# Ledger of designs, part 5: VH-VL binders against ATP synthase epsilon chain (atpC)

Target 1, 149 residues: ATP synthase epsilon chain (atpC), of Salinibacter ruber (q2rzv2)
Amino acid sequence: MADELTVDIVTPDERSFQGPANGVRAPGIEGSFEVREDHAPMIAAFGIGPLIVKTQAAHEYADMHNDRIIFATSGGFLEVIDNKVTVLAETVEPASEIDVERAESAEERAKRRLEEGVQEEERETHEAARDRARNRLRVAMGKVGTRQS

## First folded at step 4 (VH-VL; framework fv_vorsetuzumab)

Design v55 (from v17 with heavy chain S31Y T59Y)
Fold by ESMFold2-Fast, scan of step 4:
Structure v55 (fold): chain C 149 residues (1-149), chain A 123 residues (1-123), chain B 111 residues (1-111)
Amino acid sequence: as target 1 above (149 residues)
Amino acid sequence: QVQLVQSGAEVKKPGASVKVSCKASGYTFTYYGMNWVRQAPGQGLKWMGWINTYTGNPYYADAFQGRVTMTRDTSISTAYMELSRLRSDDTAVYYCARSYPLFKGFYSGMDVWGQGTTVTVSS
Amino acid sequence: DIVMTQSPDSLAVSLGERATINCRASQSVSYSGYSYMHWYQQKPGQPPKLLIYKASSLESGVPDRFSGSGSGTDFTLTISSLQAEDVAVYYCQQSRSTPYTFGQGTKVEIK
């Protein structure tokens, strides 16, 4: 009887998720936002941050409470129309697959470059690298939604 | 190679409709959105809208809402833009241009353009 | 809608000299370290060609005499040493919010 929200997450490499969901939270460029059932049509860009699919459907990426799937994303685009959410993302990495040591190393390398002083032309690139690494660490460590500084 | 090829020039009377096609080749069609941009003679560029080629869902600029329809056919990697109730001020060159997904799309501008389709509205 | 305003409307520059074009957005088009601002070149009878994306990134195949800078609301396209083939109209464009909008264009001619 009731319409069901469905979610499709696609990257250049693969379809990372497809199935029913209760909601999707994305790291919108104006701030985090959530799409639930019967949401008005919307098109929104999102940046580096956590992408959260809230679902109780069985999935290999589901967390230990079996009520959500958390991905680290580097940015993309979300569209919702007629209870279908389509996410086109540059990268999407499940929390359980994040290599914490590699993410820590990447963050330290980016911090070092920024501390040593880079030309304005390169600053954005190193800041993005730092932000991607921090996001992976936050997602892996369960610090989703606690970024306040 | 990556290429967008548009249909040929059209001459229409006021009140008619025109449908322009844009055939993509050399890349995965559904990985990039398709924008439509027009340019009136001697004037600048005006964005009309885009279509998500994966889902088929369009977004239209308010100036064209209600008389523009954007569609696509994934089986032949072709996007379409139909403009109805044509007026003389719709005389322009109409371009398709790919953007999105993010890796060369939404954040990276429109990197590949069709050659343009001239639409002339006159009696 | 975000309004994009370019200056000047036209520019005459001698071969080998620097050309500078400015673009102002009515509201910020930058967020989280990225500026959703792009520059295009258009020659008569041709479609626009992407030169610079995200304010300062040079598109593949574009000569390195072209550069972009700026953030927030103020952006600049620079051609460090103008060549004959650079005679064209240049447009800035924001992709921060729909509808995407272009500046009115700047015509670059040889003096």
Scores: ipSAE 0.007, ipTM 0.540, lowest interface PAE 12.3, mean pLDDT 84

